# Designs tried in a protein design chat: VH-VL binders against Active breakpoint cluster region-related protein (ABR). Part 32

Target 1, 199 residues: Active breakpoint cluster region-related protein (ABR), of Bos taurus (Bovine) (a6qns3r647to845)
Amino acid sequence: VKISVVTKRERSKVPYIVRQCVEEVEKRGIEEVGIYRISGVATDIQALKAVFDANNKDILLMLSDMDINAIAGTLKLYFRELPEPLLTDRLYPAFMEGIALSDPAAKENCMMHLLRSLPDPNLITFLFLLEHLKRVAEKEPVNKMSLHNLATVFGPTLLRPSEVESKAHLTSAADIWSHDVMAQVQVLLYYLQHPPISF
Below, E stands for the ipSAE of ESMFold2; O stands for the ipSAE of OpenDDE; V2 stands for 0.75 times the mean of E and O plus 0.25 times the DockQ between their complexes.

## First folded at step 21 (VH-VL; framework fv_ramucirumab)

Design g4 (from e5 with light chain T94I; at its last read DockQ between E and O 0.88; V2 from the best seeds 0.89)
Fold by ESMFold2, last read:
Structure g4 (fold): chain C 199 residues (1-199), chain A 122 residues (1-122), chain B 107 residues (1-107)
Amino acid sequence: as target 1 above (199 residues)
Amino acid sequence: EVQLVQSGGGLVKPGGSLRLSCAASGFTFSSYYMNWVRQAPGKGLEWVSYISYRGSYTDYADSVKGRFTISRDNAKNSLYLQMNSLRAEDTAVYYCARELTPSGYYEAFDIWGQGTMVTVSS
Amino acid sequence: DIQMTQSPSSVSASIGDRVTITCRASQSISSYLNWYQQKPGKAPKLLIYAASSLQSGVPSRFSGSGSGTYFTLTISSLQAEDFAVYFCQQYYSIPYTFGGGTKVDIK
């Protein structure tokens, strides 16, 4: 289900699953070594997702009792399973082209403009996640998660080719595919290193 | 200086219409969700509406839905509330308010306009 | 809709006193709660966001605590300028709702 449909149905600005998972990680996962890198137990992740899908009021109780790596895994799974990635299918080529710009001023202008091109629910959700990931990285001496580590985890999750684009690349050389993944990581890393102040 | 300066308001008969304006300065207006909050004389605060960055998404309190329309013009740094089919219970001071964080990380109102009185009476 | 109930409705206290205001939610709102101060004829002023975070420029004598359904605002040493009405507000879900207010009078 698209993010704009979820937020409209929920009357939320950021999907509750995103907000609630982030809040729990902020409460008791910010100092967890390898948070977002370490995989949670798959059955826990599926159980939590089912509770969110059912919009069950017991969500807060379940979150408080669940292993924090399962909560982090649920957040990652949510973004990975969106029918349209957070940064959208339409803007995917523009993000890939923008991050490849060599002139720093042109790159900055392009990358900020791409944010403004996102639908408002996608934009606020992305900015919400960026703020969280920055806070995680600020605790790197304890949790061992750098900006680069977080960009590696989330880049390909938030920015990926559409079904049509993906099928076009299935028969391509592995070298071309590995450059796309590298660029996906670099897009997220760019925003983590250059957080948007105005847009 | 970060500020919200309101205009509009006044006395209107039941069933009438009125348009409130809120001019922003000192910050990047387009980076913030904006809100209207009202306070009836001698009473508490009631949230009225919010509007997203570009105005494509809005929400309203049930008491005003279908009668009030929130809008914004980012080129003019201005927020508006069009109030139609006004009722006596809409009598209040109306405040425009900015959310604390552009990211929605904290949904608190950190900057308020000075307030505009709207009186609906026959 | 989430109902917010403040107590007491009013309090009179002396300069230097510790004043505590409480706010209860009709359901759990985690830590999604803000506190505002409003002086007569003025717009509300944000004091505390996210239950316990002090807004920039607010004196350190103000503090907030709580989670779930029970929250407090504390003024550790009341001063003359603290005469005002205080409101809590939840942002767990739309519509945002406010408590009924607590009037603080200096003896």
Scores: ipSAE 0.855, ipTM 0.935, lowest interface PAE 0.7, mean pLDDT 90
Fold by OpenDDE, last read:
Structure g4 (fold): chain C 199 residues (1-199), chain A 122 residues (1-122), chain B 107 residues (1-107)
Amino acid sequence: as target 1 above (199 residues)
Amino acid sequence: EVQLVQSGGGLVKPGGSLRLSCAASGFTFSSYYMNWVRQAPGKGLEWVSYISYRGSYTDYADSVKGRFTISRDNAKNSLYLQMNSLRAEDTAVYYCARELTPSGYYEAFDIWGQGTMVTVSS
Amino acid sequence: DIQMTQSPSSVSASIGDRVTITCRASQSISSYLNWYQQKPGKAPKLLIYAASSLQSGVPSRFSGSGSGTYFTLTISSLQAEDFAVYFCQQYYSIPYTFGGGTKVDIK
């Protein structure tokens, strides 16, 4: 289900699953070494995701007892399973072009324009996530997660081509795919390092 | 200076309509979710409505659903509240308010308009 | 809807006094609670957000604490300009709801 549909149904600005996972990570996981990098148990992640999908009232009870890496994994899984990536497939080519600009002023203008081009529910969710990831990175001395590490974890999940483009890319050289992944990481890193104060 | 300036209040009969305006200055208006909050005379605060960055999403308190419409014009840095089918219980000072963070991380109201009195009476 | 209950409804205090206001939620709202100050004829002013974070420009004599269903606003040493009405507000879920308010009067 698209994020715009979920937020409308939930009467939330940011999806409930995103808010709850972020809250739990900040509550007891923000100083965990390798948070978001270390994989949780797959069965736990799937079980937690299923409970969210079912809108079960027992979500809070389950979260309180769940391994923090499973919760972190559930957040990543949610974004990965979105029918449309958070930064939209429509804007994917533009993000790739924007991040490749050599002139700093041109890059800034382009990246801010693209940010403003996101649908409102996508934009606020993205900004919400950025704020969280910055907070996680502030604990780098303890959790060993830099902005770059977090960008590496989330970049390819939040920004990805359409299914059609993805299939076309699979037929391309491995080097091209690697470059795309690097660009995806750089896009997220850019916004992490350049907080969008106004848009 | 960051500021919200309101206008459009007044006296109206039951069943009547009124439009409130809120002009923003000193900040990037389109970067913030905006809200309306009202306060009946001598009473507490009641949330009325909010609107997203570009107005693509809105929500309302049950007490005003179907009667009130929140909207915005980012080019004019303006927030609006169209109030139709007004009732006596809608009598209140209405405030426009900005949410604290563009990211929605904290849904607190940090900037308020000066308030506009709306009186619904026969 | 989440109901917010403030206590007391009013309190009389003197300058220099410690004043504590409580807010209870009908269900857990984690730390999604704000505190506002309102003076007569004026709009509310944000004091505390996220239960315990002091808003920029607000004096340090104001503090917030609590989580779940129980929250407190404390004025460590009441000043002349602090006589006002105070409100709590939850933003855990829509609709946002406010407490009934607490009036701080001069003893």
Scores: ipSAE 0.933, ipTM 0.965, lowest interface PAE 0.5, mean pLDDT 95
ESMFold2, look of step 21: ipSAE 0.821; ipTM 0.916
ESMFold2 (binder alone), look of step 21: mean pLDDT 93; pTM 0.951
OpenDDE, look of step 21: ipSAE 0.914; ipTM 0.953
ESMFold2, look of step 22: ipSAE 0.825; ipTM 0.917
ESMFold2 (binder alone), look of step 22: mean pLDDT 93; pTM 0.951
OpenDDE, look of step 22: ipSAE 0.924; ipTM 0.959
ESMFold2, fold request of step 23: ipSAE 0.846, 0.843, 0.837; ipTM 0.930, 0.929, 0.922
ESMFold2 (binder alone), fold request of step 23: mean pLDDT 93, 93, 93; pTM 0.949, 0.951, 0.950
OpenDDE, fold request of step 23: ipSAE 0.932, 0.931, 0.931; ipTM 0.965, 0.964, 0.964
ESMFold2, last read: ipSAE 0.851, 0.847; ipTM 0.932, 0.929
ESMFold2 (binder alone), last read: mean pLDDT 93, 93, 93; pTM 0.951, 0.951, 0.950
OpenDDE, last read: ipSAE 0.931, 0.931; ipTM 0.964, 0.964

Design g5 (from e5 with heavy chain S56T; at its last fold request DockQ between E and O 0.83; V2 from the best seeds 0.87)
Fold by OpenDDE, fold request of step 23:
Structure g5 (fold): chain C 199 residues (1-199), chain A 122 residues (1-122), chain B 107 residues (1-107)
Amino acid sequence: as target 1 above (199 residues)
Amino acid sequence: EVQLVQSGGGLVKPGGSLRLSCAASGFTFSSYYMNWVRQAPGKGLEWVSYISYRGTYTDYADSVKGRFTISRDNAKNSLYLQMNSLRAEDTAVYYCARELTPSGYYEAFDIWGQGTMVTVSS
Amino acid sequence: DIQMTQSPSSVSASIGDRVTITCRASQSISSYLNWYQQKPGKAPKLLIYAASSLQSGVPSRFSGSGSGTYFTLTISSLQAEDFAVYFCQQYYSTPYTFGGGTKVDIK
């Protein structure tokens, strides 16, 4: 289900699963070494995701006892399983082009324009996530997660081509795919390093 | 200075309509979710509605849903509340309010208008 | 909807007194709670956000604590300008709901 539908249904500006996972990570996981990089137990992640999907009242109880890497994994899984990536598949080519601009001013203008081009529910969720990831990175001395590390983890998840375009890339050279992944990482890194002030 | 200045209140008959305005200045208006909150005389605060950055996403309290419409004009740095089918229980001071963070990380109301009195009476 | 219950509804205190106001939520709202101060004829003023974060410009004598369903606002040493009505507000989900308010009067 698209972000706009989920937030409307949940009557929350940011999806509940995102808010709760972030809250829990900040509560007891923000200083964990390799947070978001270390994989949680797949069965735990799936179980937690299922509880969120079912909108069970016991979510908070489950979260309190869940391994923090499973919670972190659930957040990643959520974004990965979105029918449309958070940054939208429509804007994917434009993000790839924007991040490749050599002129700093042109890049800034382009990237800010693209940010503003996101639907409001996507935009606020993205900004919410950016704020969280920045907070995680502030604990880099302890958790060893830099902005770049976090961008590596989340970039390809938040920014993806359409299924049609994805299939096209799979048939292309491995180096092209690698370049796309790097660009995805760079896009997220850009926004992590250049927090939007006005839009 | 960051401020919200309201206008458009007054006396109206039951079933009537009224439009409130809220003019923003001192900040990038389009970067913030905006809200309306009302307060009946001698009573507490009641959230009425919010609107997203570009106005494409809105939500309402059940008490006003279907009767009130929140909108915004970012080019004019203005927030509006169209109130139709007004009832006596809608009598209140209405406040426009800005949310604290553009990112939605904290959904507190940090900037308020001065309030506009709306009286619905026969 | 999430109901917010404040207590007490009113309190009489003297300058220098410690004043504590409580807010209870009908369900867990994590830390998604704000506190406001309102003086007669004026709009509310944000004091505390996210249960315990002090808003910029607010005196340090104000503090917030709590999570889940139970929250408190504390004025460590009441000042003359603190006589007002105080409200809690949850932003866990819409509709956003406020407590009934607590009036702090001069003893």
Scores: ipSAE 0.932, ipTM 0.965, lowest interface PAE 0.5, mean pLDDT 95
Fold by ESMFold2, fold request of step 23:
Structure g5 (fold): chain C 199 residues (1-199), chain A 122 residues (1-122), chain B 107 residues (1-107)
Amino acid sequence: as target 1 above (199 residues)
Amino acid sequence: EVQLVQSGGGLVKPGGSLRLSCAASGFTFSSYYMNWVRQAPGKGLEWVSYISYRGTYTDYADSVKGRFTISRDNAKNSLYLQMNSLRAEDTAVYYCARELTPSGYYEAFDIWGQGTMVTVSS
Amino acid sequence: DIQMTQSPSSVSASIGDRVTITCRASQSISSYLNWYQQKPGKAPKLLIYAASSLQSGVPSRFSGSGSGTYFTLTISSLQAEDFAVYFCQQYYSTPYTFGGGTKVDIK
């Protein structure tokens, strides 16, 4: 379900699944070695996602009992399974072109303009996640997760080509795009290294 | 200096209209969701509305929905509240407020305007 | 709407006293709770956000705790400038709602 629909339905600026998974990782996952890199048990991840989808009032208790890697995995799965990626289908080509710019000033101007082009629910959710990932990386001496590690995990998850199952031309080009993963990682790494101040 | 300066209050009859203004300075206004909060004389606080970065998403307390319209002009660093069909129970001091984090990481009101009194009476 | 019930409505205390204010939510709000201080004729001032995080410039005698449906604000040693009204506010969902307030008066 699209981010803007979820946030309107929940009357929350950022989806609850994102807010609560992040909060739990902040509480007891910040020192976990390999947090976000190590996947949790798939059945635990699916169970937790189902509880969020049902808006179950017992979610706080369930979060406190779950393995933290399952919490982290739930957050990753949520973004991966969005019908449209967080950074949108429409802006995907522009992000790919922007990250390739060689002049640092032109790149910064372009990359900040792209953020301003996101729908507001997508933008605030992205900035929310960036804030969290910066905090995780600040604890790298303990958790062993660098900005690059986090960008590798989340880059392809948040920025990907559109689902085009009904278009044979775009489907046939999917193999050539297997090398785009490096650029997807670089986009997220850019924002982690250059946190948006004004947009 | 981060500041919110309000204007536009006053006395109005029931059924009337009034527009409140809130001018921002010292921060990048367009990077923040903005809020209105009101307080009836001698009483507690009531959230009224918020507006997203570009103004494309809004939400309202049920007590004002359909009568009040929040808006913003990012070029003028200004937030507005258009109040129509005013009732006696709308009598309050109205505050504009900024959220602590542009990212929504914490949704707390860290900067408040000085308050504007709106009185609705016959 | 999420109802926030604040207790007590008022408390009389002396300088140096420990004061504890309670806030209860009608449903779980995780840790999404703020505390504000308000003096007569002035806008509210943020003290605590996210249940327990101290806002910049707020004295360390203020502390917050709790999660789910039960939260407290504690002033460990009351000072002259702490006589005010205190409000909790949830940010789990809109409408954001405030507790009814707790007036801290000099005994």
Scores: ipSAE 0.847, ipTM 0.926, lowest interface PAE 0.7, mean pLDDT 90
ESMFold2, look of step 21: ipSAE 0.807; ipTM 0.911
ESMFold2 (binder alone), look of step 21: mean pLDDT 93; pTM 0.950
OpenDDE, look of step 21: ipSAE 0.914; ipTM 0.953
ESMFold2, look of step 22: ipSAE 0.766; ipTM 0.891
ESMFold2 (binder alone), look of step 22: mean pLDDT 92; pTM 0.944
OpenDDE, look of step 22: ipSAE 0.920; ipTM 0.956
ESMFold2, fold request of step 23: ipSAE 0.763, 0.809; ipTM 0.891, 0.915
ESMFold2 (binder alone), fold request of step 23: mean pLDDT 93, 94, 93; pTM 0.949, 0.952, 0.950
OpenDDE, fold request of step 23: ipSAE 0.931, 0.931; ipTM 0.965, 0.965

Design g6 (from e5 with heavy chain Y106F; at its last look DockQ between E and O 0.72; V2 from the best seeds 0.78)
Fold by OpenDDE, look of step 21:
Structure g6 (fold): chain C 199 residues (1-199), chain A 122 residues (1-122), chain B 107 residues (1-107)
Amino acid sequence: as target 1 above (199 residues)
Amino acid sequence: EVQLVQSGGGLVKPGGSLRLSCAASGFTFSSYYMNWVRQAPGKGLEWVSYISYRGSYTDYADSVKGRFTISRDNAKNSLYLQMNSLRAEDTAVYYCARELTPSGYFEAFDIWGQGTMVTVSS
Amino acid sequence: DIQMTQSPSSVSASIGDRVTITCRASQSISSYLNWYQQKPGKAPKLLIYAASSLQSGVPSRFSGSGSGTYFTLTISSLQAEDFAVYFCQQYYSTPYTFGGGTKVDIK
């Protein structure tokens, strides 16, 4: 289900699953070594995701007893399973072009424009996630998760080509695919290192 | 200075219509979710509606759904509330309010307009 | 909808007094709670957001605490300018809902 549909249904600006997972990570997982990098148990992740999908009343109870890496994994899984990536597949080529700009001013203008081009539900959710990841990175001395590490984990998840484009890239040279992944990471890293919205 | 200045309102008969306006200055208007909150005379506060950065997403209290429309013109730094089919219970001071952060992390209202009185009476 | 029950509805206090206002939610709202101050004829003013975060420019004598369903606003030492009506507000989900308000008046 598209994020715009979920937020409308839930009458929330950010999906419930995103808010709850982030909240739990910040409560008891933010200082966990390798948070978001370390994989949780697959069956736990799937079970938790299923409970969220079903809007089950047992969500809070399940969260309280769930391994923090499973919760973190559930958040990642949610974004991966979105029918449209959080940063949209429509804007994927533009993000790739923008992040490759050599002129800093041009890059800034382009990246800010692209950010503002996101649908509102996508944008606010992205900003919400960025702030969370920044808070996680602030604990790098303990959790060993830098902004770059987090960008590596989430970049390819949040910014993905369409299925058609993805298949095209997979059939292309390994080097090209590698460059795309690197660019995806760099896009997220850029927004983590630069305030998305200035006053 | 960051501020919201309201206009519109007044006296209207039941079934009538009014349009409220809220002019923003001192901040990047399009970077904030905007809200309307009302307060009946001598009563508490009631959330009415919110609108997203570019107006593509809105929500309403059940009490005003289908009758009120929130909108914005970012080029004019303006927020609007179109009120149709007004009822006596809609009588209140209406406030426009900005959410605290552009990211929406904290859905608190940190900047308020001065308020506009709307009176619905026969 | 989430119901917010605020207590007391009114409290008389003297300058220098410690004043505590409570807000209960009909369901868990985590820390998604704000506190406002409103003076007669004026718009509300944000005091506390996210249950315990002090808004910029607000005196440190104001503090918020709580999570889940129970929240408190505390004025450690009441000042003359603090006589007003106070409201809690949840933003766990729309519709956003406010408490009924607490009037703090002079004893």
Scores: ipSAE 0.898, ipTM 0.941, lowest interface PAE 0.5, mean pLDDT 94
Fold by ESMFold2, look of step 21:
Structure g6 (fold): chain C 199 residues (1-199), chain A 122 residues (1-122), chain B 107 residues (1-107)
Amino acid sequence: as target 1 above (199 residues)
Amino acid sequence: EVQLVQSGGGLVKPGGSLRLSCAASGFTFSSYYMNWVRQAPGKGLEWVSYISYRGSYTDYADSVKGRFTISRDNAKNSLYLQMNSLRAEDTAVYYCARELTPSGYFEAFDIWGQGTMVTVSS
Amino acid sequence: DIQMTQSPSSVSASIGDRVTITCRASQSISSYLNWYQQKPGKAPKLLIYAASSLQSGVPSRFSGSGSGTYFTLTISSLQAEDFAVYFCQQYYSTPYTFGGGTKVDIK
């Protein structure tokens, strides 16, 4: 279900699944070695996702008892399975072009304009996730997760070509697809390294 | 200096209209969700409405839905509340308020305007 | 709508006393609760966000705790300037709702 529908239905600016998973990682996962990199047990992830989808009253109990890597995996799964990526299909080409700019001032102006172009539910959810990932990276000496590690995990998760664009890429060499993945990582890394202070 | 300066209050009859204004300075206004909160004389606080960064998304307390409209003009750093079909129960001090962070990570109100009195009677 | 029940409605205490104010939610709100102080004729002032995080510029004698449905604000050593009304507010979902307030009088 689209993020704007979820946030309207929940009367929450950020989807509950995002808020709750991030809160639990902040409580007991921020010092977990390999958080977001280490896979949780797939059946635990699916069970937690199902409880969120059904809006069961047992959500808080499951969160408190569940392996933190399964909670991190549930968050990743949520973003991966959105019908439209968090950073949208519409803006995908603009992100790819913007990150390729060589002039630092032009790149900064472009990348901040792209944030202002996101639908507001997408933007606030992205900023929410970005602030969390920055806090995770601040604990790298303990959790071993660098900005680059986090960008590798979340870049392709949040910024993907649409089905139409994916079919266009299938008619190209496989190394073009690899270039797109590197650019997707670089977009998220850019925002982790150059936090938006205003937009 | 971060501040919210309010204007536009007054006395109106039931069924009347009023527009409240809130002028922001000292911060990047367009980076924040903005809220209206009201307080009837001698009573507690009641959230009225919020508006998203670009104004594309709004929400309202049930008691004001269909009668009040929140809006913003980011070029003028200004927040507005258009109040129509006013009732005696709308009598309150109205505050504009900024959310604590642009990310909405903590949905708390860290900067408040000075308040504007709206009186709806006779 | 999520109802926030605050107690006591008022308290009289001496300078130096420990004051505890409680707030109960009608459903679980996780840790999504804020505390405000309001002095007569003034706008509310944020004290605590996310149940336990102290806002910058707020004295360390203020602290918050709790999760789920039960929350507390504690003033560890009451000062003369702490005469005010205190409100809790949930942000789990809109409408954001406030407790009825607790008036703290210095005796």
Scores: ipSAE 0.688, ipTM 0.863, lowest interface PAE 1.8, mean pLDDT 90
ESMFold2 (binder alone), look of step 21: mean pLDDT 93; pTM 0.948

